# VHH binders against Type II restriction enzyme BgcI specificity subunit S.BcgI (bcgIB): the designs that were tried, part 10

Target 1, 341 residues: Type II restriction enzyme BgcI specificity subunit S.BcgI (bcgIB), of Heyndrickxia coagulans (Weizmannia coagulans) (q07606)
Amino acid sequence: MNNLIKYSTFLISDLFDVVIGKTIDGNKAQRNENGTPYITRKATRNGFEFMIDGEKEKLYSGKLPVITIGNETSKPFVQEFHFFTGTKVNICIPKLDLNRNHLLYITTMIENATKMFSYSYTINSTRLKSLKILLPIKGEEPDWDYMNTYISKILSNMEKNFDVQQNDGVSDLRSLKDLSWSQFKMDEIFSINSGVRLTKADMKPGNIPFIGATDSNNGITEFTSSTNASFDGNVLGVNYNGSVVENFYHPYKAVFSDDVKRLKLKNYPNNKHVLLFMKVVILQQKVKYAYGYKFNATRMKEQIILLPTKADGTPDYEFMEQYMMRMENKVVGRTTEKEAD

## First folded at step 1 (VHH)

Design f10 (framework vhh_8fcz_2)
Fold by ESMFold2-Fast, scan of step 1:
Structure f10 (fold): chain B 341 residues (1-341), chain A 123 residues (1-123)
Amino acid sequence: as target 1 above (341 residues)
Amino acid sequence: QVQLVESGGGLVQPGGSLRLSCAASGFTFSDYWMNWVRQPPGKGLEWVSGISSGGDSTTYADSVEGRFTIIRDNDKKMVYLQMTSLKTEDTAVYYCARDELTMIVESDAFDIEGQGTQVTVSS
């Protein structure tokens, strides 16, 4: 009668092939907004600097996802896309087929292991290969199922009020072509609040998601117990740097980077379906960035969007909610039919 | 119908100046961000500058920041691009473009209606 989880230590070299990325000097990097991510030893923004063009021989084009970790910062990040590297970036390539949740668990254990050393401790490929991390075990091997379930449970607890069931009460069956559309400025529709900078040095490990300006992992780059004035939930987080106009609905409480704007509806109850309708409307601005277009704070406030409109000239929020409920129901219904076949 | 008519281009030596003009009609000009976009010979479209509906906020591409100034006159339905310290790399056809309005369908980034105005920077 024992419900205690057993732990053991593992070398990073037992779990990962550790290589050093082939360096492109930042001063010689050719910026291209339609290019490939450039990952540096940076302790912020998932290591992401900007998009570049580079020689194929210098591209990491191998197995995904992987962990990157800079020599000077010792901060591990999960990468779900192919990338170029700046100076002294280690790439930890899993020997097994591990998913995002496994690697997020491992990044926490790497951070815990490196925290035992002074601020002068430099992680290089030799030290990283020899680093021991503490993992839950099943028999003599890491308990990957436990790690996956642990991270999934944290994410599920943050999304506890998210209803993924088929929505009853759909009564508005109008199509997009049946509607009148009118122009609105973003600041007429949304309260817009900035995130607040929180550095690696100020972050303590915990269960609160930290939202960065990325297009991966629903914007989640870290889990922390540290909070600041950006601590918020039930918002649409919109990137204005990094992966510009990429946006995610966050039903849970999170801490938001100063590269992310938090949007809430001004004149309607702030709900998932209306915000997901707005997500699609905002994403259609993404095409502009192919031409070198800039997105600043004033630009977001004055951005014109087209919305379905009632006869009185106000947005048809009831239609937006009903339409997204219908789309969700179709997805759930299709999945069930596909499983039955 | 939406109409945008560009003018003011010409031949200028490196280091010179030009002022481009755009006359807008067929829409509520004061409701839109306005942009200048250019197409260098043999290349694609490149965004240059944007100005807010009220004229109090401006944005610029890194290549023109500090050299170009975008201005608008809502009463006259005009947008202007004041270009200084011109470089050979600024040689292009310049178009005036309003922000594309979007629905839940595919759309183009900019609504370009005019023929543009040719700027040539050479000795």
Scores: ipSAE 0.005, ipTM 0.450, lowest interface PAE 9.7, mean pLDDT 77

Design f15 (framework vhh_8fcz_2)
Fold by ESMFold2-Fast, scan of step 1:
Structure f15 (fold): chain B 341 residues (1-341), chain A 125 residues (1-125)
Amino acid sequence: as target 1 above (341 residues)
Amino acid sequence: QVQLVESGGGLVQPGGSLRLSCAASGFTFSDYWMNWVRQPPGKGLEWVSGISSGGDSTTYADSVEGRFTIIRDNDKKMVYLQMTSLKTEDTAVYYCAADYSEALQWLMEGKYDYEGQGTQVTVSS
């Protein structure tokens, strides 16, 4: 009855003024590395082609941030800097003062709408204006605070809840933008095992952590000397009920409730850095869950996650490990009591 | 290694038929929407047709509806475009593309959008 998020549909034209950018043809674009971004209808790199020189009359110099969408690709991107446009680029200018996080949320909804509600990937300004997207509501208006908080929380979940040390073995310096990404089902990546019910009445006091389906204190709700078939360690504990999709890496041995699934890597040595990378990736499923994507034991096996991929089509586990080692080194360099804020 | 390899293009007379094939490898084919996109000489890319991951939903550009049929075989990791009643306006390089919706762009910077090398279709007498 409580904490129920309500959704409603909104037309893009209710939220944005949709215009076509003043075109500069690619073959007439004057490249300059110190110039201004040139945004095309391409489906990669935020629509960014290269830097150019152009006349001020053709520059989008209006309100920022905005969303750009190419006619043929229907791929939405948030632009935070003024830019020139190539052929057939739609610019969605917010009617309200929306920040980057609001627009990132909306780009996800636009992608969902074009996939689920559109009969075509070709989107002109007329089709775009008529596109309906699902947004969380507060009263009869979009819940902008919810959208902002949701995106901010996802970004902050890169941080770790453990004492960490600087990692000395970092040699892979590739950024996320240097990678290819592919879809994988969780069942292809992980062995998935259930926790086992243990009631408070059956728990004897002790020093073993008991892991429940919460989003606080690393999932630890009790300490016990009682064990059962769920007694395990070096796992990613993923909440199945309660705070669904929230997950924590447990390097220690613990007892896991039947509301928590225990995940271990199938095709790579089970290590903390890869599992911490997977933590962030799995957390991205909250967006789909919020749209009525029903999450259950069967669905967890079939859940699609995006992973960095090697040229042979397999997950780039070595990159995942190296990337998380670099992130951990950045966090350890802080002198604040807060993690990655 | 992610690959999309198109074949079946060629020269055909107006009113003729061609069947394009696309062989996919290096990703979980059955989880992706598959699309055909074309580039006519001197023009930009034009979306032609799409088929859902399970094959139970298809969609077509107005210019090809009723003439083209998209089909997929998930067991063989193939997508096909059956083209009939071909017109000179159908002359283009045809590309196979795997696509799906992105969740979050800031984490997914550099996310791969799969596209093949293309196959030339020329409709001429």
Scores: ipSAE 0.000, ipTM 0.113, lowest interface PAE 16.6, mean pLDDT 74

Design f21 (framework vhh_8fcz_2)
Fold by ESMFold2-Fast, scan of step 1:
Structure f21 (fold): chain B 341 residues (1-341), chain A 125 residues (1-125)
Amino acid sequence: as target 1 above (341 residues)
Amino acid sequence: QVQLVESGGGLVQPGGSLRLSCAASGFTFSSYAMNWVRQPPGKGLEWVSGINSGGGSTTYADSVEGRFTIIRDNDKKMVYLQMTSLKTEDTAVYYCAKDRTEYLFGDYTVEFDYEGQGTQVTVSS
C-alpha cells in the first residue's frame, strides 16, 4: 500500500443528466442483425436484447459512453454504442467528458449504493438522481485519474493476452446448413475441473476476478488478491449450480467458485472462438434444465452436445473457429465478405 | 410484432400419431433456433425439443427421443413436431418457442421466448 485514498459522497445528479430512454416496446421491435443495439431493463448481458431497426427520433444518438440502468433491476451498464431503449431504462449522461474506465468505476459504486434496494423497492429516475455514491477525491473533486488508472490496471491484468483485433484469417465460408452434425458427450470434448470455495472473509481486495455462479458481468462478482487451487485462465466457466448452464469464456486468470466448472478442450488448442462456439452449444441445453431436468457434475460429464463433424467423425474445430471469427467480424463491422448464404 | 401460432392438436389414442405446426411471423425466422415446450395438466412447463436456425441440428427430451421429430421449413416460416407412439403422459398444451441467439461484443448469448396460444394434445383411450 503506497498511499491512503480519501473518499467523499457525490449525487448522481451532480455528475450526470438522468433521462428516460424513448421507449420502443419489444413486441414492436424490428429485428435486424446489422441494426442498432436494443437495450432493456434486464440485469444481464449489458442490458442488451438484440439488434433492431427503429425510428431515428427513438434512437439515443447523444454523447458516448453513457450508463444505462433499468427500473426494478437497478443494474448499471456502460454503453459505448448508440442504442434504442425498451421500457423504463434510465440513461445517465456524464456532465464531464468521461471515458469508459471512469464509467466502469462509477457502475461499481452505483451497484454498491443500490445494494440496499430490494426488488420491492425499485429504482426510478427520481431515486437515481438522489442516489449518493462514494468516489475517491483529489481536493474536493472526484479523482478521475485514480479511477481511470484503477480500471485500466484491472482490465490490463484481466485482458493481458486478449485480442479483439479484426480476424483476417477467415477462409472457411461454409454455413451451418452445409455441415454434418454428430453427438458427443461433454466429457469426450472437455477436461472438467471444479472451482474452489473462497469466502468473503478470506478475500482481500485486488485485481483478480472472482467468478461466481451468476448470469451477469461475465460471472465476475468480486475482485481479489486472494488465490486458491481454482486460479486458472483461458477456460470456459460453466455454472452447474445457481444460473445453471450459463457459461462465460475467461481469457484472463481468475479464481472460480465451487459452483463453477472450468472447461478446457481435450483435443484442440483452447482459443476464444472455439470456446465461444461451445458456449452457444451448451446454452442450447438451458431450456432442458429449466423445465424438468436437474443439472449436476455427473450430468455435465454425460451431457450430449451436437457438433459439426469431419468425414472421419471427429469434431470440426477449424470450422467452429472460422465461423465464430466470421461472426465477430460481422458484429464489429470489420468484414467485407458475405456469408455463403 | 413477433407472433407464433400453434395448430394440429387433438384427441388421439395411445400409440397414435399427431403433427403439430407452428406458423411464425414478425421476425427473420431463418435466423433463430426454435423449440417446442409443453405444459401437462396441473404441472409446470417442460421442454420437449429444439432445432437450430438451419435445421441441421436437433435435440430432444429423454422422454420423447425416438418418438418425436422436430422439422422446420424456412421458406414457409414453419416449425413442426411429428409425434408418434403417443403415451397418456404426452397429454399437455404444446407451445412453440422462439430462441434469441445473438453474437455481441465478442460473446454469443442465447435466450428463449414463449409466445403463442398453444395447442392441446390429449392422449386417452
Scores: ipSAE 0.000, ipTM 0.202, lowest interface PAE 14.6, mean pLDDT 76

Design f26 (framework vhh_8fcz_2)
Fold by ESMFold2-Fast, scan of step 1:
Structure f26 (fold): chain B 341 residues (1-341), chain A 124 residues (1-124)
Amino acid sequence: as target 1 above (341 residues)
Amino acid sequence: QVQLVESGGGLVQPGGSLRLSCAASGFTFSDYWMNWVRQPPGKGLEWVSGISSGGDSTTYADSVEGRFTIIRDNDKKMVYLQMTSLKTEDTAVYYCAAGTYLSDFYEPSAYDYEGQGTQVTVSS
């Protein structure tokens, strides 16, 4: 019996209608916390920049979910809500009725097809339409059931190790503009622990995520049954080598590469919402490291970050937690409702 | 359209001072972190300094800490780099760059906007 999955190549244009979003320049974007998501060509945070007001004619209000891909970054993201686009954002609209899991599988295959390209190599709509991706097949067509089941299994394994928190306790409605901000060294805020090397030769197949220094798939590169001293959870994994400064919150237990640092809060209960706030704060440093400024263990500890502070000069962790809870509630509650102008 | 125009570069002796200016137009200046980056002859780009959208928070590369000061004037849409105790190693083209970091603490991307640069030469 041959229980091997068969694969074939498919053009993106065979599976998707590829269009360029109707551009709103960042300098002309009218920010509104109760507005609609603004998706840019950036390589992180699902392409999401902030919420804006915009003209209905420039809104992507078509079929959902879709994939967005920035021209220069070539990073694909699944969008489940209607959105405005910045410059040079491609929208891949499925020709079939595909769900989130189908598109998540497709984004992995697009990443595999483009992973050799640097930020200097652009993927315009013409190149994207002609891009070939490798998919499992059933007969001559993509095996959508296999793709759905595969992603469902991965997400289910992740969720089994994830504590779901409620976001119904929001009481702090202060804006970021209402706050005092102060400088803190990362070593004042976080305990910082290294991952531990685990070679592919020493990895046995299993269901534990292995976290590498990558900016895709939440840092997950493999699934293993092998563990070492890095086995940990409820941490912010910050890339120390590879895709430097990229970071992901890992609520589940995982094994971490020696190229990834594990961060936990020193002076506040290790809270997922506070760590998600910290993710954004740490990413503010990405630009300086892109210009040859080396991110080493000493610099990570001494790196200055800006945090909202209480009157006594300590970080306002309660605000950070409440703010991120509000952002989650806002995405769920408002992103599909258009504003009249 | 978006424009960043640097000025104030020139030839200066070691130990001297210069003030660089950057005039911004075509975007909401007060929403952006402003940065100075430099490119020494025959080398890659090096980040020098950054200033928050409101001007109350600053960061510096180790090589310039205590010698350079970054300031901004949102009403005039200007960012400045005050350079003191200049060294021969500070010789570079200096660029003004606007990041995607906004007053509301959003995830950064690579520089959204970059100017044409101003040459600083520290010699003799």
Scores: ipSAE 0.000, ipTM 0.184, lowest interface PAE 17.2, mean pLDDT 75

Design f3 (framework vhh_8fcz_2)
Fold by ESMFold2-Fast, scan of step 1:
Structure f3 (fold): chain B 341 residues (1-341), chain A 125 residues (1-125)
Amino acid sequence: as target 1 above (341 residues)
Amino acid sequence: QVQLVESGGGLVQPGGSLRLSCAASGFTFSSYAMNWVRQPPGKGLEWVSGINSGGGSTTYADSVEGRFTIIRDNDKKMVYLQMTSLKTEDTAVYYCAKEGEYYDSSGYLWYFDLEGQGTQVTVSS
């Protein structure tokens, strides 16, 4: 029977190589909006503090995804980008090829284990290696397929429940369900620029992300010091070959493959929250309205998307920005409530 | 506001029986699978048993199968663990655990929500 699950305990050291990040002290961190993520021991915002400049010797540039855990907070987070670390951040590098969903499941089990062992705020690499977590099993091994399926199902259900809850609980006309929506071609909304081919033979090692047409690591496949005409930032990178229709917001400067299109808003300041709204719209509405068409560079400009509109028929960018900020605040509020208990 | 309150633990002789109870509040009880987990002295968590939301499907750790029975009463918002043929190895704090369905800004999804204080079971002469 598919619903009957057995569990066993596993050491973190059996599943992960545990290392401590090469430290950049916060007071010495050089903030740069076009830089690389700086992960600290904080208990909120995925451990993310801001973007920084750093030397390549201090960069975690290994296998992704990984789990990071600060010594003082004991809060585990999944990292999907390469990053710099602040003081006393542990990096748990999977021994097997585990995906984001596997690691999200593991983070919940680490959290439960730290509650039970009173390691909260005192965890370090030695204690992490000795930590036992409870996992579902298939035979004598962790049931990775169960963990992946479980997280995928929960994430799908939460997205549906969040939208229903927002629509049911909101009495203003700016909820997604209650807005006027109109069709727009992508080239009416975005300037669309191609990435530029850069071969591995032409890539010198460095800290600049190289963005390929993949659905993993937010599109990052390599890190380089080599640049070309695609060098750009504060863009939505949209795949038109490879992992077609996948798209990622890149706040940092990156070099983009010729399989990735770089999008910027034409008639509104390029804003993180508006671009994250557009990410969701492109994923959902593009599939709906381009059914039967292969998504390619020549068709991206003509691709129809649905956007909330003002009475004058123009996109309601201010609504998009506010909506995404509200969603972010709601998620942050839930984390704070959980940690207060 | 998930609240789980375990009770029914105590001192019993080997071969004895105990019935543990868990009173749940603050969530739609009939929508979640419930589990029992235990922590023996000086050791980590050990999963004991699970029951689905409707009560029709149960599962058990190999160490307790045939000796323990998990049941639930959705009308009373209770889950129970009937323990028979108790062994010294069953000595532990027992926790009632709700299957998680909760997401926060860190990306956490709680599979076991251990909100209760637990109930101590001691099996000795």
Scores: ipSAE 0.000, ipTM 0.459, lowest interface PAE 11.6, mean pLDDT 75

Design f31 (framework vhh_8fcz_2)
Fold by ESMFold2-Fast, scan of step 1:
Structure f31 (fold): chain B 341 residues (1-341), chain A 125 residues (1-125)
Amino acid sequence: as target 1 above (341 residues)
Amino acid sequence: QVQLVESGGGLVQPGGSLRLSCAASGFTFSSYAMNWVRQPPGKGLEWVSGINSGGGSTTYADSVEGRFTIIRDNDKKMVYLQMTSLKTEDTAVYYCATSEFSYLMGTDLQEYDYEGQGTQVTVSS
């Protein structure tokens, strides 16, 4: 924190309508793999238990995304799909139209606030409504843009330096509709390696990013001087637990949680632009892995993705790179050549 | 498949000149910094020179500064090493190299990929 950024405290009730989910008892829940997510007070798997059938009057079918938080565990989770609730689950419904990234920042602040209240602390709806969290402000309102970018300032500067030197050579102007596409298994495209567990108690402060299974701040949850066998860089970090299938390109070296898989290209040099193209392709699989299915190592390896291909049937990595370079040049307000539509 | 093909080596007398060439294929050449590294007989690898992706920034090992010039042609996907005032100590197999870190230039030899055959430079009378 520096004095150029102002912070203020906000009540959860200032930002959210807090309601208690209409309970379906776990003993009476009717399991159906084609049903609706059943969210409980559990501290793992995003609160997700299994898919169920239930009465429509007990379904949370309101605004999305929302935060759920169990009374006994006090662990907040972002929900992106409509769901049924088990016993003692609070639902925090944003008063503004907030995206997933905003809510994940807020879940971090909720966890930080609740950790101060000891081993016996429970978070019923009254306590949750009265909980104060510290947020950056713009005027008198939370600075939602800052919450997404505070750590990204360093990353943005690193990427701008890279991009200024790297994306001056755009020569392939083909559009996505001009291409042939083919199916590939992810293990044909990527080396897939797990992160390695590092507990908060074992983390010493430092300048190395620690990457967790979150969709906020490019996955960065801490800065540490502690390293382990996951210390790596120039990778696509793909969430295996928590925010499943969310993924971020990490051009720097970082330490990766065991809930994050590190992906590198097998048959092309790891490149920001190719990996950002892959990010979008992988993210399109989110619906398949949203609930009931983890993006585990075996499923990730066998996952089919659709990629542009050359005449010989191999992935057109050079096109992927050139295409993303063109997209980036548009954002910076420059075009190296006239672009075809 | 990434391919780097070095050429232009040979036998030259002390004080002479050579130009080495490296032809790149299988990746977007214009997005990567390129480096020259060398291996003298019976010694380990030594970084020689680097050039950024756009060609506007170059770096050199102290032993070659003022004598060697690295240049690139992104349209032709070529990197060159112009060597002048050659010394017997410049005798080595020369490799062009890139890194998985596309911006990397300099002495961190463990980060470079150089699987090619190289080109032999021999400086003797």
Scores: ipSAE 0.000, ipTM 0.236, lowest interface PAE 17.1, mean pLDDT 76

Design f36 (framework vhh_8fcz_2)
Fold by ESMFold2-Fast, scan of step 1:
Structure f36 (fold): chain B 341 residues (1-341), chain A 124 residues (1-124)
Amino acid sequence: as target 1 above (341 residues)
Amino acid sequence: QVQLVESGGGLVQPGGSLRLSCAASGFTFSSYAMNWVRQPPGKGLEWVSGINSGGGSTTYADSVEGRFTIIRDNDKKMVYLQMTSLKTEDTAVYYCAAEYVEYTWEGSTDYDYEGQGTQVTVSS
């Protein structure tokens, strides 16, 4: 019920300067692992294709953050880094100094507005400028504080927060220097299941996190009421496309993009501490997968990782759990000490 | 150097079946998602189906779902489109198209490589 919150309609052109990116055709893009993000019309992966080299003149190097929207897909994404654009990508540059939370709220309202039209609705710069979105108001202006608080509250409820209470049962005090390390294939350690494609057209608004192949907001790109076979929780979501190798522990239930693999431990209970240890181990592969070298299911299964090993040659899961519990306790203790001061 | 060569098109009666083939050469086929797109006479390009680089995930346009099947053979560097229950509105030139991504997206239009096409005509 929102009878105390007033809404009004705003044109995108009232809030943003809408420009079309200076295009680099995909077939002419010079791929480079040390390059700059190349954003296209695609409806997945935050619009990200790969890293490229390009002329400085064609780089969007202006105000950040911005929203990008492909003409045919009409899927809005928040961009926090400078980028090159493929064909028919609109850049919505805020007229005011808006933060990421403001723009995330706006992307939801843009999607809601476009979903109100027929399945054949396509966006172009003219239609986008004339698109009307509903925003909460304070007086006659958009209520930016409300939008920021709303998104912050949603993200805070979903993000991993350190428990104020210390973890019980810490008894393993060995340091990383005291350990034997051995090589394991990821397929020996994890069951690996794909996310399942859920298109813009099939995604209805709701409260279930949608996990995309991004390195921000714990992988959360949308909130939906739509579900499919990827609906899952208590997993490590590992990006094999987009922000490759980036990974997040998801204790909540979520729907996972087909660009994200869902990992669960084969021989140990899934818990946040062991999976967070694995997060760090998997991130050590980031340099190997720079510039579009994809972490596909076959490569992920065969990927060698180094883990602490018991005398019998098996992974020391108990150490991994205890080590991360101990690290969490140090962070929580530091925070409590600051509050006591 | 890079080639995508389509084959298997032809004239077929409504309700009939055809299998299209696409032979790829000159690039690392297993690193590319593959698509079938079509162009009906006098109309623009329409995305039909996609298959990821590993072959485990497929997507279809609503107009063909349940009637068409996309499959790939990475060892042979081939992608296929099995078409059943063909309708007159399926008449088009069919193109094979490659993207350097692991997963293609529904309605994809940004391809790295495209073939020259094969004509499918559904008529009595």
Scores: ipSAE 0.000, ipTM 0.110, lowest interface PAE 20.7, mean pLDDT 76

Design f41 (framework vhh_8fcz_2)
Fold by ESMFold2-Fast, scan of step 1:
Structure f41 (fold): chain B 341 residues (1-341), chain A 129 residues (1-129)
Amino acid sequence: as target 1 above (341 residues)
Amino acid sequence: QVQLVESGGGLVQPGGSLRLSCAASGFTFSSYAMNWVRQPPGKGLEWVSGINSGGGSTTYADSVEGRFTIIRDNDKKMVYLQMTSLKTEDTAVYYCAADLTEWYLGSSYDFTEDEYDYEGQGTQVTVSS
C-alpha cells in the first residue's frame, strides 16, 4: 500500500549541486552532426536542440547522469551524455552516486512541485535551490532503493504491456534517440536501376501500374499491359525528376518511367519494413531539393544518408526492420481502438 | 521554400462557427499527415486534430470531438478545420503542422507537437461574448 510509505520534503540544494551551464548562444552555435549535444531551455525533446562544435571550457564534462532544467520552461530532463548548454540552463549534479532510475523519479517530483506554480513564473537557480520536493523516506533519508525499484517496475510494465498489446515478434524497443547514426552513400546501401521510357502511344491498356515521377496516387499515372526492362516489384521507386526525392514502396509488379529510380537493398534481404524506413530517411533530403537543387542519377548514388549503425560500423538493418514493425503495430492498434468507438 | 500559412481566425461569439484554412507550399503535401494544434493564453501547446496523408483517417482531442471537423484537399494543398459550437475555452492561437511519418503507414493516430516536421505562424481565434 503506497499510503503506508512515509514521505518527507527535501530541498534540491540538499540533494544536488546546482550550477548554470556555460552558455553558447544559439545564433553563434556551430552545428556539426559529429559534434556534442546542445541542450537548451526548451520543454521538448529532452532539451536537445542539435549537435555542435564548441570550446572545451564551455562543455559540461562532469559527473553523469545529471538533471537539466531550463529557467523559462521549468521542465527537468535526465542527461546521460556530456553536453553544451544554451542560455539559462541549470545543471543539477547529484551529491550521491545516483543512477538513471533515481533521477527519473526525482524529475517526476520536480515536475509535481513546479506544476503548483503559475505558468508565468520563471524558475531561476536561486528558486531551484530552494525548491522542496516530496520523496519517500527510510529513516530520515531518501529511500533510494524504493525509488529505483518503483521506476524499474514501471519501465518493465511498459515493455511487457507494449509487447502483449502490439507485437510478440518485436524485441528491439530502442527509440531513434537511443541510436548511433553514421553516414552512408546511397550506392553503398542500394542497387539503383533506372526506369525505362515508355510513351503513352506505346502503352496498351491493361492492369499493370505505370509509375511516373509524381507525388500523388502512389506514383501511379496509368495502367498498362505493355512491359519493358523496368518491369519490377518489391522496390522503392524514387523520383529523380519531376517531384524530386518523393518515393513510394511498390510491393506489386509495375512498369517504371525513366524519371523514377528503382532501389533494392544490397546487403540485407529486400524487406518491406526496411524499405519503408529508408523511404522516411530519403524524404528527409526533400528540404535540400526544395530550394531548387537537382537530384539526378549521379547525385542519388553519391547522396549521403544517416542510418542507425551497429558497433562494427555497419547499418543496423535489424533495428530498422523492428522499428518499422513497431510503427505498423502502433497504426494497427490505434486503428482498432478508433474503430471500437 | 517551405511554408504553411494559416487563415480564417477572428472574434466569434460562444456557440458560433469558424473555418480555419492552411495553405501549404514548398514540400510534397500528399506525403504528410496534417495536424491542428493550439496554444491557449498562458498555456502550452495542445493537439486538436489530425488527418492522414490520404485523408481517409481523422482523429480528434476529446475536448473538440463532435464539434470540429478536419478536411484536406491534396490537389489544392490545403487543410481545413471546421469549428462549430465554439466555447470560450477554444480561445487560442491555432497552428497548422505537418508530420512526415504518416504516409508510408497508410493511417496513424499518434500525432504529437514534438514530432512535427513543419509548423505555420498561427492564426488567433477569440471566443467571447
Scores: ipSAE 0.000, ipTM 0.119, lowest interface PAE 17.7, mean pLDDT 74

